# Designs tried in a protein design chat: VH-VL binders against Putative carboxymethylenebutenolidase. Part 20

Target 1, 246 residues: Putative carboxymethylenebutenolidase, of Synechocystis sp. (p73163)
Amino acid sequence: MTVDIKTTLVTIPNQNLQIAGYLAEPVAVGQYPVVIVIQEIFGVNSHIRDVTERVAKEGYVAIAPAIYQRQAPGFEEGYTPEGIEAGRKLKDQTSSAEILSDLEATIAYAQTLPNVKPEEVGLIGFCFGGWIVYLGASLPTVKATASFYGAGIPHWAPGTAEPPITYTDKIQGTLYAFFGLEDTSIPMADTEQIEQALTKYQVNHKIFRYPGADHGFFCDQRASYNAEAAADAWQKVKQLFQTELK
Below, E stands for the ipSAE of ESMFold2; O stands for the ipSAE of OpenDDE; V2 stands for 0.75 times the mean of E and O plus 0.25 times the DockQ between their complexes.

## First folded at step 21 (VH-VL; framework fv_reozalimab_arm2)

Design y4 (from w2 with heavy chain T28R; at its last look DockQ between E and O 0.90; V2 from the best seeds 0.79)
Fold by ESMFold2, look of step 21:
Structure y4 (fold): chain C 246 residues (1-246), chain A 123 residues (1-123), chain B 110 residues (1-110)
Amino acid sequence: as target 1 above (246 residues)
Amino acid sequence: QVQLVQSGAEVKKPGSSVKVSCKASGGRFSNYYINWVRQAPGQGLEWMGGIIPIFGTANYAQKFQGRVTITADKSTSTAYMELSSLRSEDTAVYYCARDKTDFYSGYSGMDVWGQGTTVTVSS
Amino acid sequence: QSVLTQPPSASGTPGQRVTISCSGSSSNIGSDTVNWYQQLPGTAPKLLIYDNNQRPSGVPDRFSGSKSGTSASLAISGLQSEDEADYYCAAWDDSLSGYVFGGGIKLTVL
């Protein structure tokens, strides 16, 4: 329960790409599982850095890679209408293959760190990051995934790629998905399709649906924050990682 | 069927403020860009600013920076625009308008408009 | 002056094809989609074209939109007397961080 941490800015190599990363890790000597924290449409902003630190304080090495490194190095925005449109444009320019490659590179980088257990990988992501971590759960090294309000998992992907739901048969770890019932960006039917796919392919999973919560309910820096839903979801994330990352 | 209903006409003195409301019914509100557009008599359309209620942060056209405040109340599905230090040239019809697509899909143009609120600044 | 440039007026006779222009820059029309509005006297504007060339439900197919570079056009074929209105182009502008409108064009059907 709450350990001292340090934070550093790191560079994650992926062939000819140098991916900026925000690293948070316990200061105490030890071997810790790694958790990769995936941004919304806004880059690795203050909210994502806060989540990365919160994960590290629970006894993990937490790292947030810049998903937009190819499109816009250094991109970071808040929640103004212009920041939202800029981030949305970048989301549409991404590639599923490049996202998976960058997740693999981030895992490989973390596994070179002296304080990381090499076989213990978790994912957590929000909005666009919820979409990304569902896709990333298909990677065989991923043991635990927390997907928050990922829009378009059943029916959207950039370019001509297949949506993340089509990768469900490859998920070997445990997946928790979190949705707000007032979130009109993610219809109830979409959350039901996700649950049905996870059940069909016998993925160990739980789906949490929060009455009164809207899109972005976990972010305490904007109007959609729902403190009760966020607190409950955080307890579920802690249980997931404690159970699956050892 | 989404509708935007605005507050009624106002007659104001120079130097005062006006606050116009825009209530959404029959459709989605909180994840859409809600815009404010004005039109002075015999003039064209002029964008003033907007807000996406779930984020709670507004943006503004440079011309109106410092005089306009745009807010939203998600619980009542109502957006507000307040214009201060009124002058005679602020006499106009003020519209609220919702963007066609939600924030995650981009800004595609305003497909639902309120009926307009006439603000007259006279003496 | 308006950020987007439109001629102030246009006219045509019933049955004619009329094209209305809109000129912008790389920060608006060049980077973002164009939308068009029709405004009848005493009424709120009505969305006529979105995403450069798409028609909302209920807009007749004789209205069409196009975009090339930093310019956009609205075409009205088979002009009818009820098409007499003001027409506005609009787009998001990345540099100004907001919507911008053209000055509007008054279309008269003779």
Scores: ipSAE 0.673, ipTM 0.864, lowest interface PAE 1.7, mean pLDDT 93
Fold by OpenDDE, look of step 21:
Structure y4 (fold): chain C 246 residues (1-246), chain A 123 residues (1-123), chain B 110 residues (1-110)
Amino acid sequence: as target 1 above (246 residues)
Amino acid sequence: QVQLVQSGAEVKKPGSSVKVSCKASGGRFSNYYINWVRQAPGQGLEWMGGIIPIFGTANYAQKFQGRVTITADKSTSTAYMELSSLRSEDTAVYYCARDKTDFYSGYSGMDVWGQGTTVTVSS
Amino acid sequence: QSVLTQPPSASGTPGQRVTISCSGSSSNIGSDTVNWYQQLPGTAPKLLIYDNNQRPSGVPDRFSGSKSGTSASLAISGLQSEDEADYYCAAWDDSLSGYVFGGGIKLTVL
């Protein structure tokens, strides 16, 4: 059963940077775990806001920080060739260090909220956000991570940084990863490499591979939406957060 | 190897519409940018627009806005280009072409081309 | 007119080095990678160079690409008779939100 929520725009401080955030919270007075929702390459758009609200309706405080705050404040694009190009270019202008810093700042901000259980922190991310939350799972405060079709986890990072897979040994929480098997941006070999790394370092994890699902199968606002895979994945996410954060 | 096979030649009257198909085989279709490019007789290449099937939204050159519609069917790995209100100046060979890399890697150019579809517009 | 500018024609003798130019602006060549296409008479274009200077499989190393600022160049070393073709430069244009082509150069091998 879902709970009533409220949404607000917030400002997350990170040294001299003010990161825009979309915050969704249960209306009822209480203490709730917090989930950080990380965008695709399209900014905190309607899909990301929707997911943030969906997470909150499950009894969490959910917050989506603008990952592109440094490069393009207020950036929001749709699922168009133009939007893809714009978002991809911004992705390439990020850095692992800055991304981690923004995650930490977001977590720290959330921990100051009166209705938040500060020790119960989860991550969920999509596409580029899937990549980000895998990296973010290495943060000591993170207890649960849901990574959706994170491309490039084994072999890509902006600049000269190491890819997120190299940080697998630092992951202390549980990590669920979700992949569509028709996704050419994430070869099967990449998913296997991720699974091997998680196993090697004894990270509590589950890998979900959905036959017939394309990249972005969870997003109901584009042609790649797969209702069956998305529904299953959402149940797994709820189970993960229930087990690890509540 | 990836191939694009287009529909056959068309002869159309001015004011009518033409719909050209482009079927992909031998490789992935959905994650790649599918372009439409035309070439009038003795003229250069002209980009018309494109689509990434998994997103389903096309973009167009301004010249063709409102007159061209690009669609894709993932289930059949087929892209379509429909051009309406045809004019004699639309007489050309129309190509579909797939980008070399998928959408996540960037727009890196078109490495696979269809054989072309000749569209002749005459009264 | 074409967004990217190319001379209409070029020529060379067998064995010669020929350079084909392409000029654009900050919204295309200045901000995105350049690709080159070869089109033989009566055929579909073929990708010759991508990402400014990369050759697809099967393209000889006597073809090379370069980019500087808002201009690009295709160099053909050891010119051969089969190189007689039209050559087009192309790039994504951020302002137009699409690919743009040069006008094409007709290369004649004398």
Scores: ipSAE 0.833, ipTM 0.915, lowest interface PAE 0.6, mean pLDDT 96
ESMFold2 (binder alone), look of step 21: mean pLDDT 92; pTM 0.945

Design y5 (from w2 with heavy chain D102E; at its last look DockQ between E and O 0.03; V2 from the best seeds 0.00; counts 0 for: pae E 15.8 > 2, placed apart)
Fold by OpenDDE, look of step 21:
Structure y5 (fold): chain C 246 residues (1-246), chain A 123 residues (1-123), chain B 110 residues (1-110)
Amino acid sequence: as target 1 above (246 residues)
Amino acid sequence: QVQLVQSGAEVKKPGSSVKVSCKASGGTFSNYYINWVRQAPGQGLEWMGGIIPIFGTANYAQKFQGRVTITADKSTSTAYMELSSLRSEDTAVYYCARDKTEFYSGYSGMDVWGQGTTVTVSS
Amino acid sequence: QSVLTQPPSASGTPGQRVTISCSGSSSNIGSDTVNWYQQLPGTAPKLLIYDNNQRPSGVPDRFSGSKSGTSASLAISGLQSEDEADYYCAAWDDSLSGYVFGGGIKLTVL
């Protein structure tokens, strides 16, 4: 059963930065957990907005911040060669510190909303966002994290920062990670390394590996969409958030 | 090793269409940028367009916009380039070429090339 | 006319160092990495340099690339007879949303 939602554009303050956000909320009066939805390299595009709304329809306050606000305000691209080039360049211009700061600012903003349970914070992210939410899972406020095909978690970060896996010992919440086995951008070894780290530091986690699914398998707006894997993954996400946030 | 094998030579009449195939083997396909580049006799390289199979969307050089269609079949690891309304000036060797890096790392060079397909347009 | 500009020809003697130039603009070389291709007579192009100055496996270290501003350069040290070929520079162009090539340089080894 889904709930009726409303959507609005918001401005998330982060010191001198005003981060654009897409907010989806249940219409019914109540207190809801909050889920931060983190984009791919393509900005807060129609797919990310759709996911944000889907999350809200499950009885959450969902907000997607523009993580490229510093580099390119209003950035939005489709799944094209042009979009990839543009989005990738912007990705490389980010920093872990700024990304974390924006996450914290987004969480803080959400916590001020009257219909939000401030102690119930979840993250969901895709591709670059999958990378981001793994990093963000280290924040003490985060209780649940769904990371979709986050590439580079074990070995990449913009600039000279350490990769997100080095922060695994800081994760206090539960983390679900979703990978496609046909995803050549994320070797099996990377997924294993992530799983080992999560196990080593006793983080509650589940790793889902989908045969036949490629990178971006959750996105129904691209050719790599895998309906079965996406449907299963979505059920797992709902279970995660239900268990950890409600 | 990764190879791109293209379809055979074509002889076409003006106004007709040609469709060239490029099959990848020995490596990944879906996450790479497959380019089409042609070379007229005695001329330089000319980029026509490209596609990332995993996205299924292509981009084209403005010169060929509306006349070229680039597609890819992930299941067969094959890319296609169809050029319509052929002219004598379209006589060239047509190459498919894979970008050396996967899409997530950007475009940084075509490391694997097909053997080329000669297309001759003559009345 | 090619978006990137290269001299049409260059020459050198065996053992000599030769430099091949490539000039672009802010929307290509100025904003993206430069690649170099070698094309031997009757063959498909071969990637010679990528990311401005990186060599693929199998490319001798006597080939080197550099980039500055909106220009790039390919240097060939210890020129050999087998280096006689056409050389093309290339880069992604942000304004055109695609690759652009230089006109190519025919390098003759005297």
Scores: ipSAE 0.397, ipTM 0.768, lowest interface PAE 2.0, mean pLDDT 94
Fold by ESMFold2, look of step 21:
Structure y5 (fold): chain C 246 residues (1-246), chain A 123 residues (1-123), chain B 110 residues (1-110)
Amino acid sequence: as target 1 above (246 residues)
Amino acid sequence: QVQLVQSGAEVKKPGSSVKVSCKASGGTFSNYYINWVRQAPGQGLEWMGGIIPIFGTANYAQKFQGRVTITADKSTSTAYMELSSLRSEDTAVYYCARDKTEFYSGYSGMDVWGQGTTVTVSS
Amino acid sequence: QSVLTQPPSASGTPGQRVTISCSGSSSNIGSDTVNWYQQLPGTAPKLLIYDNNQRPSGVPDRFSGSKSGTSASLAISGLQSEDEADYYCAAWDDSLSGYVFGGGIKLTVL
């Protein structure tokens, strides 16, 4: 069952920064959990807007903040080699502290909305966004996190920051991670290291590994799209949010 | 250097099935996406589907769904394509081809091709 | 019709630069990388260009690829008689969840 939604371009304040955001919400009067949707390296593009709408159609207030607001306001790219190179450059210029601050600001903004439940926060993110939501799961308000094919969680961060895996002890919510077995940017050993960390710190979690699926398998605008893996993963996301966000 | 060696030519009657083999030698087989591509006489190339042998995961072109079965035998480094309910329009050369990148699904380029297997369907 | 559109034939003279075109859509070339294959008569196809503009080892540097929007091009500089072959563009199509080829183009030299 899906619901009617409306979409709005919003501005999310964070001190002196004005973060562009894409908001999708049910039209029916009510109070809904909020889900923050985090971009790939390409900005809040048509794929991320589509996912934001899909989440809202399941009965959530969904919001996608522009992660690159400091580096390149208005940045949006498709899935071209030029877009990949530009997006990777911007990713390398980000800061883990600023990303966490912008996630907190996005949560705070969503909590000002009259149709949002105050303690029902979920995250979903893809590629770089998968990396970001793993880090963001460390925020105490976050109850549910869906991390899709986040490369470098065990060993990479911009600048001199620690990788997101070092924040695993702070995760209080439930985390589902989704990986394609054909994704050469995420070795099997990395996914095992993530699973070991989640287990060590007693985080409620599940790791889903899809045979035949590559990096970006959820995006139906890319050659790597894998319809079977994407459909299964979406069902798991719906189950996660239904269970953890009420 | 890796080589793909396919089974020999086949002549089949309408309504029967054909199973073409593709054996890899001189390199790694099980971690690569193995594609099947056919070419009818005087026509262009047509992708049929493929498989990653180590996991047994297959994907099929929409037009062949339900008639084609793609399998692999890791122990013999051999992939198979079986096409059922043959019609005269299935007369073609059938190629297997390896994608160039380990653990990569079908869009990085097919850099190693088998020699082709001619399948003729006639009454 | 082929999902990727190529002219059915092209011709050139030795030494000429020839451009072979391929037209697609946002669901294939516009979103995904383009590969090119050369097929000499009676032989299996050979990978000529991958990832839009990358040349495999052993392919002469007079072959180059490019793409713009939903179209791709294969350029052959210094055309030689041995370049006479069929040329296919190819890409993954997200809408079809499958790999697609152009209809092929027969290049005639002289």
Scores: ipSAE 0.000, ipTM 0.409, lowest interface PAE 15.8, mean pLDDT 88
ESMFold2 (binder alone), look of step 21: mean pLDDT 91; pTM 0.939

